# Ledger of designs, part 11: VHH binders against FAS-associated factor 2 (Faf2)

Target 1, 346 residues: FAS-associated factor 2 (Faf2), of Rattus norvegicus (Rat) (q5bk32)
Amino acid sequence: MLPFRFTYYTILDIFRFALRFIRPDPRSRVTDPVGDIVSFMHSFEEKYGRAHPVFYQGTYSQALSDAKRELRFLLVYLHGDDHQDSDEFCRNALCAPEVISLINSRMLFWACSTNKPEGYRVSQALRENTYPFLAMIMLKDRRMTVVGRLEGLIQPDDLINQLTFIMDANQTYLVSERLEREERNQTQVLRQQQDEAYLASLRADQEKERKKREERERKRRKEEEVQQQKLAEERRRQNLQEEKERKLECLPPEPSPDDPDSVKIIFKLPNDSRVERRFHFSQSLTVIHDFLFSLKESPEKFQIEANFPRRVLPCVPSEEWPNPPTLQEAGLSHTEVLFVQDLTDE

## First folded at step 21 (VHH)

Design i4 (from j6 with Y108W)
Fold by OpenDDE, look of step 21:
Structure i4 (fold): chain B 346 residues (1-346), chain A 123 residues (1-123)
Amino acid sequence: as target 1 above (346 residues)
Amino acid sequence: QWQLVESGGGLVQAGGSLRLSCTASGFTFSDYYMGWYRQTAGNEREWVAFITDSGSTTYADSVKGRFTISRDNAKNTVYLQMNSLKPEDTAVYYCAADYEEYTDLGEWLMDYWGQGTPVTVSS
């Protein structure tokens, strides 16, 4: 019976190949891969019952992706609807309780009919020779690879043995892949930590520099302020001195003691010192003020007071006395003692 | 967290050129295979170009001689130079990274995908 089957399949393949040249196989168009899988599942359950391995609910690509991600075995079943052995296989082998248990516990299981576009696409990739067709797929050496193929009718016990053998033979590779992934992850975490640490350090340095700059600027400003104050004070002093000198230069000459119109004034200064000078009765009180002002020992601001009667002499122009009176007008005698009161702190 | 960020897409006239860039972060870029894919509305993503960690390049037949994929590991960036663009090249272009090699299983199982950059080629 072997030669006949071989011939039949060969002829069929040739015929299919020839037809491909005439009419593109409608199965070559991927339309609804998920729908194809669901449809197959329903058909399968209708024919063989609900006691079967858990079908992966997704496309072939998704199944591969999950197998890759989870580092699991993926068993791929391609169902040949028109093949005589398919029904027997499904009923007797695939749905055997022990087979179901094995598949569900140790691998993902993806299945589709080759009459569906999705199944056909997968068949083109895996290139099965006969049915039933099973392929075991796993990640090995950075590549998803078929690590076992089972083609043709197989009994339940033999199926279990072969699947177990394939898995056991490849278990070391899975372990290796897991270790490699772990190593990669660790390396990545470490690098990330290093980068973060570096960035943190950089930020810290930048902040430090910023603070230093701010501090320098603050110091500079303070120094500038102090210098400005000093300069201002010096200028004030200079101006005051210049003003005193100016007043001194502008003072009328001192009258002679023999001048009948002269007034001898004794000024009592706040520091208890006495200064005497003669003035003319016709001179304004401003002159005596200017004289006192011109003295180095005189306060910056002062008023002149007479004691008999006690009064402040209007020596500086004011609203009340826009033109200060003369010494005569002020009622001064030929000899006067005047008191200088310091108003600098007022 | 890993990230792929595409840039360089836009509108170009037929016969023109664009250069796409994809910058990667969050994984060891130098160890990964990088690829460019494109997707048109209603269609599946199609593979455009691929570059291995060693710098070997592969191109889809539709773009051979026109597109050039390259990578700069120091910048964690993969590039796609697209020359002689055609209206048929209009698509959203996606950058992808994969640690695993191309499989003989008929599927690309890319680990990481960018958000895509649109390329429109006007006639």
Scores: ipSAE 0.463, ipTM 0.803, lowest interface PAE 1.3, mean pLDDT 88
Fold by ESMFold2, look of step 21:
Structure i4 (fold): chain B 346 residues (1-346), chain A 123 residues (1-123)
Amino acid sequence: as target 1 above (346 residues)
Amino acid sequence: QWQLVESGGGLVQAGGSLRLSCTASGFTFSDYYMGWYRQTAGNEREWVAFITDSGSTTYADSVKGRFTISRDNAKNTVYLQMNSLKPEDTAVYYCAADYEEYTDLGEWLMDYWGQGTPVTVSS
C-alpha cells in the first residue's frame, strides 16, 4: 500500500507533464539569472534573517564552473516559495548555527527559488521532485556529478551527518582528480616543449640548407661572371680586328712616285720593323694614323713622332687638335722618317 | 599554450552546405571532448553539437538530421558538416573543448574556446 502523499504527487506529475505539451511553463525563458539569485537572497533575508550560509553570488553555470575549477563540493538548494516544508527547513535546519558553519567551511552553496526562471531551469535539470531539495555536486571521474540528494524535511543534526557522510565518501575522488590535473598539465607542457624543439631543429636544418643553396648560387654567379669577362675580352679583340680591316679598306690609294705632292714616309715601329708608304701633302694626318692602325704589327695605342725637331704629330682628333692638320700643314718633307711609340700602358 | 582555430565559414544560399573545421594544439586532442556552439547578435551562445573522446555524438534538436559532428584525432581536428542550411542557422560558430563533462547537470560548459567563424545563410 502506498501512502496518499505518494499517489497524489504521481498524479500531479502526470498532469504537469501533459500541460507542458499544451502551454509552456512561463519560467522556461531565463532572462536575468543573476537577478533571480539576488532576488532570492534578499527574499531569504527578509523572511529568515541574516544568519544563514553564505550564498554563491552568481548563476548555476558559474557555480558549477567554480566547483570544478577549485575541486570543491557544490551544495544546491531549491526553494519552494509556497511549500510549507521549505519554510520549516529554512528556519529550523538551514539557519542552524552548526549547519551554517559546516556549509561555509566545506562547500560552495548555491540557492534559488523554483518560482524564478533560473531556479526552475535548475529544478528541471536536476529532476527535482519535492521540497526542500538539496543536491551535492562534485567532479568525479571526469564528470560533474550529483553525489548526494536530500529530498524532504530534515532536521539540522541529520543534515550535518548526511552532508558530512557524502563528502567523506567522495573526498578521495577530489584528491585523485587533483593529481590527474597535475600530470596532464606536465604532459601538455612537455608536448609543447617537444613541438618547439622540433620546430627549432627544423628551422636550423632549413637555415643550413639555405646557406648551402646561397653558397652554390654565389659560386655559380662567380662562374658566370668569369665567363662573361672571358667572352667580353674575346668580343673586344674581335671588334679591334674588324676595325683594323675597316680602316685598311678605307685608306686612300697610294699616290704615284711622280706626283710632285707625294710624300714618302718610313715608319719605325716599336718592334724595330719598318714600313714605307707614300702619302699626299693635302691629306690629313689622320690617314697616317689609319694606315698604322690597319697594320697587324702596330700597337693598340700609339702616337707618332717626327725626327727633328722632336714632336708628337696630331694624327687623331683631340681637345688640342679637334681637326688634325694636313701633312703640309704639319711641315713634313717629301721624304720623312716617323717613329711609332707604344702607349698601351699609359 | 592551447589554441583552437575555426575555419570554413562564409556565405551560402539556403539549402546549401558548409563544412566547418577546428584545429587544436597545445593539449592531447584525443583525450578531450569537443563541441560546437553558435551565437547571433544580442543573444546568448547556443549549443549545437558535442562529440566525446570515444566518438559518441549528441545534437541540439534544432540541427538533428542536418548537421554532423566528427573528429580526426590524427589531424587534431573536429568538423561540423552543415547540410540543408536555413537562414536561422546564420551565426558566429565557435569550437570548444573540455576534459570534463557537465551533460547530466543540464549544462554544456566548456573550458577552451576558439575565436569563432561567421556563417551567413541567405534566402
Scores: ipSAE 0.416, ipTM 0.755, lowest interface PAE 2.1, mean pLDDT 84
Fold by OpenDDE, fold request of step 23:
Structure i4 (fold): chain B 346 residues (1-346), chain A 123 residues (1-123)
Amino acid sequence: as target 1 above (346 residues)
Amino acid sequence: QWQLVESGGGLVQAGGSLRLSCTASGFTFSDYYMGWYRQTAGNEREWVAFITDSGSTTYADSVKGRFTISRDNAKNTVYLQMNSLKPEDTAVYYCAADYEEYTDLGEWLMDYWGQGTPVTVSS
């Protein structure tokens, strides 16, 4: 009868294998891992009561992550719903007060049925041989590792002893990991501070350079402005001089003292100097203006005044006098004293 | 604060190439294993490539021979050169950093994740 059982099991296994190819195990697709965990928890409580270790409220991945982050032991329980020892284990061992106390105080506890997709997935990863299945997981040597496996029915006292033994045996590694992490964190903080300090320094330097550049530019601009002003002033002076020279060149010749139609004019300049020149009665007042303008001592802008009667002579074309009158028309006598008033500052 | 910033994603034609970059800050880059993951809408994030602190590389079967992961520790940057891209490669690609080694526990427990960069491969 032995060969038939072996053949049946092999055929069944082959059939199961073949069926796996035809119909993927519905547990193979995890769609709601949190739902799976919650469902298991409810089922567990319905069967065994509410006095149990605190179930990790999250996925297997989350439990591992937290165990890693917190450097804690993670106890993973895979529940075999159809296994004969599962109920006894849960009732007598897992839910024993001393076991609950131990688990809650010293480790995270994650549990799921292998009939649930999430539990099945974990089962595929941990590869349990029988039920009940417990695995202790911790971070060791930069790796999350199963550091202990408990498979099969176990009594409460023995469970406590085994779990305690596993934890004690690995406690030094956990401490080591904590120290390493702390050192790493400290180093990171220091580096960050250094980087920040460097960046701050760099920014400060850049700002300083910017300010220097701005200052240089400002100075340059000011210098340029001053130079331009000087040049402009020089040009103005040159132009003025050229104009004076031009006026001088264009002046009619001075009449003879014997010319009956000549007027001797004595000009009193603003600087108290006197200049005298003769002009013809027929000449425009512009000529006397041009004469005065051509003098180096004359202001840039001026008017000519007569004292008897006191009047400003219209020597420059204006809206009122587009054509300045002649000396005769202006009522000048054979000898006149005219006063030059400086209007440059007006 | 630590940061992973991905770049280089975009639209590419099938058969084309794309190079992703991920720049890290806020941690000692040279000590970390770096990886690339990708995720499509409605699906779980899948591992694409991994490079250890020593420069050893591992690839998912789906990208083996087409993708190349590399790192520049001086620049705190990990790269993913993607060649011969296929429409199936369309996903959001995530950069990740892990101080710990890969485990056979069936889970990737990365310490840091980027925000992701989208890659679209058109047919």
Scores: ipSAE 0.458, ipTM 0.799, lowest interface PAE 1.3, mean pLDDT 89
Fold by ESMFold2, fold request of step 23:
Structure i4 (fold): chain B 346 residues (1-346), chain A 123 residues (1-123)
Amino acid sequence: as target 1 above (346 residues)
Amino acid sequence: QWQLVESGGGLVQAGGSLRLSCTASGFTFSDYYMGWYRQTAGNEREWVAFITDSGSTTYADSVKGRFTISRDNAKNTVYLQMNSLKPEDTAVYYCAADYEEYTDLGEWLMDYWGQGTPVTVSS
């Protein structure tokens, strides 16, 4: 005896297989549906001749889709091969010139035998009661709908009248749907344009923010440069003050007024103030420059002039005077007035 | 220009769950009917689920009770919640949209289709 689990799954598999026969997938048919249509067309032409309405060359699903998309009527003919009235209908009604003209000008025409798989599936969907069978299908209120059914033998004049009646009764629904499609297309084009404009505006806003960030960084760099320049200027001023203090500390002492080699010099500064100091005749003129440089009110760069005769005293070593002379060598009297000229801007 | 983009597919064990998403653009999503379809190699696409613009749902018998279709009109997205997955659910799943329907005629052809997202259910 086999294990219960093996027997159970085998029985269940058989049951699942059997259920497929009572619940087939309506789209699972592995057939040649276009072949079914072409086969019917060939059979029709062999039996009834080549003067007939233009057959839609495609599946039922394709015909429905095209009718919906194009807002056209679809006439579906199901052919009953074994029905006694099928031959008369095809020869006398479908092949009548006025019927051919009506069908070709105003509708899509799909036809198939119910003995073929494609025709049979359409028969199951439309559930005809007898043959010949015609159904008129159109888009109505957002749904593809059968709006007319003709069953049984019908003469060509009556067929024309009935098809025309069905189309006239339903034409306003197609006009309405055409208008609604145009409105939807217009609205969707506007929304697309608005979405594109929104995206463009968003990209422009992002570009503005990028430029603002660049501007803030440029401003920050400029502020840093200004601050660094201020710090450099303060360091320069501090160095200058330290140099002035060093020169003051290195100055030789002022001679006694009673010293016979004493020189009293009155300096006229650029700010019109005067400063007096005594020097020794043996001292270098550099002592005069160092004294003036040590004053807080003195220019950073200056020259010293004597009058009568008017001349610039060489108080700083230069290419012309690498070793400045003494006060005696420069010809200064025991009392002198010297003028300080500001050279800082030069 | 309309577009439907599916996501959320992948490999899942039998009995597991997976949630597919489909994001729409280029049309007024709230006005359209939405659907999910699936296709195995060598077969025609099989309808799975359908949801109207008002939220009414319909399911194929093979997935009824296991799958749930839903929509979020604010996000222009339709979902397929797939529970209790079986190996026979293995397929490429497609999102589809249409303004009109064929339900009176037993046909579920749609005008707009996504590219598909593969789902594999292992045994």
Scores: ipSAE 0.393, ipTM 0.750, lowest interface PAE 2.3, mean pLDDT 85

Design i4 (from j6 with Y108W)
Fold by ESMFold2, fold request of step 23:
Structure i4 (fold): chain B 346 residues (1-346), chain A 123 residues (1-123)
Amino acid sequence: as target 1 above (346 residues)
Amino acid sequence: QWQLVESGGGLVQAGGSLRLSCTASGFTFSDYYMGWYRQTAGNEREWVAFITDSGSTTYADSVKGRFTISRDNAKNTVYLQMNSLKPEDTAVYYCAADYEEYTDLGEWLMDYWGQGTPVTVSS
């Protein structure tokens, strides 16, 4: 079930590991791949001059990545320092003006000596048979592929013809890959737009749910407030009733009808009923208020009025009357009719 | 736009297990090849595991039998189940993706990378 390419890499890794134990090569460990490239560039310029194709300044992996990403041809040159044809090739083919122009205009150019660790690693991958060595690499059918190999000394005119032939034979693959990438990018943009629109709709639904929850909570809080007000009113009613009972218990005893200081008072309540009670002239008018307050019939707030002359009796402490007077001090007769006025709505 | 986000890294004792996740967005996940890589300070990134769009898997020798790569296309997520962890597994782990295949040119080359998640295995 595994693709052959995965099996091939696994076999190569085993072989490379085994060969390392048998015949370790000092070049087998790459420690400074960019340094290997830079050193080749400097050596090349010292030996052959500064008129040369533009070298890719980076590792082999970086050059492969850029060629794939940019859909460019990559020309790889492996330099054999010890090969008798290397100097001739560099001086007369690579440095020929027409070759420089072709390479600079049509491709990326990566070069390294096979005596350097980076160049040796590439040599193990490309498996050249002789020098000078060139490989043309491009993206073909979703895979970076060697599409041409040139081995041995080659004259500049022949080099131009061979490189041009390789590129012309493979141009339609690059055009196809470029079109497929554009189509894939357009599909991704459309899908992303659709996903964003769906998420925006989902966020709108979530906001609607949140507002609905807030409205339910507002309703619940209002219902709780109404219930608490109802309970508070019932407690207030209970407290009022208890206070009426306490006032009744604290009232002074009613004087005897035969007591010469007895005052008989007839109270006319707002509900047109009347209540009668005797008081002592020495008692404070607060006793009259407390008596009326203790009655179930009495309003929560009231004032007490006498007639002839018409006046409001100060039966509750106020700023004007901090200590209400006695019945005698208020000028009440032995028999009085007093009127109770309801003040509850004020 | 492309995004790869790793999670699940942390500190674990030798012999322990961790499960790394990588969630992808901004592309058709099911069409892409996915991989895990790791890097220690001062070293090049090392390939760990690879999974194709069809679900075929490949592992580096150093982790074979201990690590398992898997994918869930419905969740746009690739996983790395890491068992029997060793101190040598200490690294920053990276998720990677590529529509194009890695080359026959001796490279495990990937176009797109996540930010990495650190994994530390104590002795």
Scores: ipSAE 0.301, ipTM 0.671, lowest interface PAE 2.7, mean pLDDT 84
Fold by OpenDDE, fold request of step 23:
Structure i4 (fold): chain B 346 residues (1-346), chain A 123 residues (1-123)
Amino acid sequence: as target 1 above (346 residues)
Amino acid sequence: QWQLVESGGGLVQAGGSLRLSCTASGFTFSDYYMGWYRQTAGNEREWVAFITDSGSTTYADSVKGRFTISRDNAKNTVYLQMNSLKPEDTAVYYCAADYEEYTDLGEWLMDYWGQGTPVTVSS
């Protein structure tokens, strides 16, 4: 009977493992997995010395995780404290310089006693038959898998040969996994870049549209303003014309030239045109103003000035003259030349 | 960057139902196995349900017949329909994604984990 067995294991249903934790074994509850590992390491060193493979400094889960992440082999050692072959294995095989060199160079190494809760838990998962127990684990076909199991006492040379064989047999799969991971990563990066580019494009488009809208609105507002101004001006002109017409309609009839109480007034307009009309002495200066105002050629705002003496005629109600004087009161003669001064620009 | 965001948790009465959602981003969702886990205070995280990339589902015995896991690849979302809820179902529920298949190594080596959504079932 070969003192050790080498087997390749297929992945079993993880759900079966969950049921294993129902055992009332005091080791069934792992409260301090790190402590368990550290404790084992110390015990190991105390018993076998410090010349040993580098122990993974973490939990079984962490070791698996790192092996997965780094695409490395993980060698798991479960130590049976009470098994007769454990001491010999540790002293002669595991701590052999060549074995140490091999393990340290090519794989992660995790170890724990099955008497510790963490080790016990792992034992329940890996289901060792005898000790010493070694399992080689790697990522294969998208699964963390035990790719080799070594159980029983084994000599250093045989251990090296077996471990080397397992690794060599699975090297192609490891390379494949690395390639796949790289491809996946590349795809992810490309997708991210595409997404970023798309978002950037979207933002750019939104900004462009925003600017276009703003420009349209600005143009619209300007056009509206111009139209409003035009309408306002037109209305103003119409109103002015209506007012002129009203004033014209309200003017007293022109006195006869034979009327002794009439005044002939020659108005000199700012445009050098002359307009003549007769008024009655008894009429208010407002009538003169209204007459002038009613003329198409008259300014919108004007004052009437007499030259002798030079004075502005109070033709419009003011604080000083709430009731404009009559032509007579204003001292106009039977014939007068009055000057219309444009005040529109004032 | 990858992200898993759980939603749908809350308070529900015993016998009631909740639907949890987990939306994934930053990776090819369709290629990943998705799972739901739950954790109570002071206890270890426990597996609840799993759905493969092909749509095959597996449930913990404690939730079998009551919970249904499903996925919508077009929405990058995995769902957990929880029916007939019990006080014992009270926990923080976590969504997880894994590119690799589950193995019988005694550990769940999920690639991505959500932040969790709390579910409280009152008596």
Scores: ipSAE 0.429, ipTM 0.789, lowest interface PAE 1.4, mean pLDDT 88
Fold by ESMFold2, look of step 22:
Structure i4 (fold): chain B 346 residues (1-346), chain A 123 residues (1-123)
Amino acid sequence: as target 1 above (346 residues)
Amino acid sequence: QWQLVESGGGLVQAGGSLRLSCTASGFTFSDYYMGWYRQTAGNEREWVAFITDSGSTTYADSVKGRFTISRDNAKNTVYLQMNSLKPEDTAVYYCAADYEEYTDLGEWLMDYWGQGTPVTVSS
């Protein structure tokens, strides 16, 4: 069985210890990763000069993404500020002209101190054992993969040989990935062309249906207009017929043929038909108009003419003739032939 | 042109549930890995869940047992079922897609991203 143990702390020690658990370190939650890279670059140039490989200016995540997108090797350098070999490596290997040329021509180069938050988090991911540390990363078999690791001090000629060996051993994977991407892109373009053609066909069908609906509506509207015009014309004809019947009912009786004041009138209608009726000399000429208007065969609009002399008889009230004369006043004989002229076009 | 469109976000009480959806177009959905990420104001985007083209799933420790990622290849849609929600889950949630994987590099990076859908969990 385990004994119970007591330890004693000052109140201040207990407070400081407890504060660590309830007060998060702001450094652990706030990162300026680009600042860490730029800071390393400035320190590098201050200490080793401006002749160095071109540094990737961005986060580790951005460097990985660019290496994947561009199908390039990514060389990651983790700098151990306190390690005894770091200074020699930077001065003698990394800044060697042949190393600079190799790195600049064949890879992206990302570097950071592990004393900075960004460098430290990359250190936790890559799990280096010692410094200086280099990792070569590339896209391999659908995965961004560390394909080479170099740990510890290395001379510039050996560095060139090792980096070249890693790249040559893995170059075939990058070639394969380029071919596979081109194949996927061609397939994607074909699918998108098929989808665009389908959508264009749907839009064309929708526009065609919309135009058909508009044409059907126009046709229905025209049919309704024709029907309305037909109904209006039927109403007009019915009204005319009713007026003809009304006038017929209001006509005075035809005088006896034996009446000495009887006037026999023969009307020649525009359709070459003849109608005879007797009138009384004392009747207004309006009776002649009303009689003719009441006939089925008479025109809708007409005027009445006598010959010898040729004249238009004033059979309806007008501005010129407010009170049409009697048959006697118009000078008609006991037997007359009058002509009915159709005024449809006048 | 590729597109990822999220939906289903909103306000929910602690202990509640939400189901996020993300509909994809412009690529062969069934060939792609899909993931969900979230971001709070002033912080870096945090990985939440990942589903492979074959349907294998992986979750961040903070959401294991509470969140479920799934996919429906017929609908080109990935889902995130979020149960037992906590105020700490409050974030803008993003869906993402990638043909490739970053597993052994300590990164879960994706090439294609949606615009995000906000989720708020009230206490």
Scores: ipSAE 0.343, ipTM 0.725, lowest interface PAE 2.9, mean pLDDT 84
Fold by OpenDDE, fold request of step 23:
Structure i4 (fold): chain B 346 residues (1-346), chain A 123 residues (1-123)
Amino acid sequence: as target 1 above (346 residues)
Amino acid sequence: QWQLVESGGGLVQAGGSLRLSCTASGFTFSDYYMGWYRQTAGNEREWVAFITDSGSTTYADSVKGRFTISRDNAKNTVYLQMNSLKPEDTAVYYCAADYEEYTDLGEWLMDYWGQGTPVTVSS
């Protein structure tokens, strides 16, 4: 019966291969790998009952990833729905209590039908020859590797023995991988700490430099402000001096002492100094103001006051007096003493 | 915490060139294999290029002769030089790191993935 079965499967495989060229195998596109696994699990339970190894609830890729991450054995079962030995294997071997216990305790278990797209995809990768098909996968020498393959009908005791043998033969490698991973983790933690420390130091330095720059800038700005103020004050003084000079240049000539229409004015300045000058009665009070203004010792702002009667002379144009009166109109005598009041601080 | 940060993506004309960079942090870069992947909308992520810790390179057939993967361990950076770009190369490109070697199990089990950088090649 062996040759007929072999020929049948070979022909079927050839036919399937030929059909692949004509019609893409609908199993070639995995659209819902999780659905495929869940569907298989449901079908399995319907046929064989709920007493079975714990099925990994995820894709083949996820199972591999978890096996890699956790450094565990992964047992992969590919179910051939149309194969004559599949039912017997599942009922008698896979669902045996001792087998269930072994698988659940020592390995992850992933299973799928090859009639499902996900199972078909995995079958293309693992390239099973017959069913039932079991592959043991683990991380070895920095590579996920199939470390054992079991193909064909197998009895429960033999299955246990074979699986145990595969695991025991590879246990030293698993231990080695665990040690290496631990060493790597330790090294990584140390490096991370160093990097963090370095970054913290760098940030601290940057912050220090930033503060220094800010301080320098603040100082520079203050210096600039002071300089600007000095320049402004200098300009103000210069302008004031120029204005004084201009006023001086515009003053009418001083009348002769023999001029009958002249007024001798003695100005008492705030600094107790006295200045005297002659003016014409016909001249505006603005002229005496300009004269005083042109003096170096005169305040910047001042008013002129007469004592008899006490009054402030309207020497500057105002709303009340747009045209200041003449000395004559102001009632000044041939000789007059006027007081200059400093208004600079007002 | 580990991080992979891709950069260099953008718009380029057909026949043009682009250089992608991926900077790694949080793990010993020199010990890891580095790879580039790409993904288009509605499709699965496709492997593009791989470079081992020793500097050995492997390329997908679709990019062979046009793309070059390289690494600078001092900078913790992997590069993908893309030349003679085609509209078909339009995708989001991802860098990935793996401590373990490639397996014949039909799956790439990368340890770390970047966020991706988009590359658009106009016709």
Scores: ipSAE 0.452, ipTM 0.793, lowest interface PAE 1.4, mean pLDDT 89

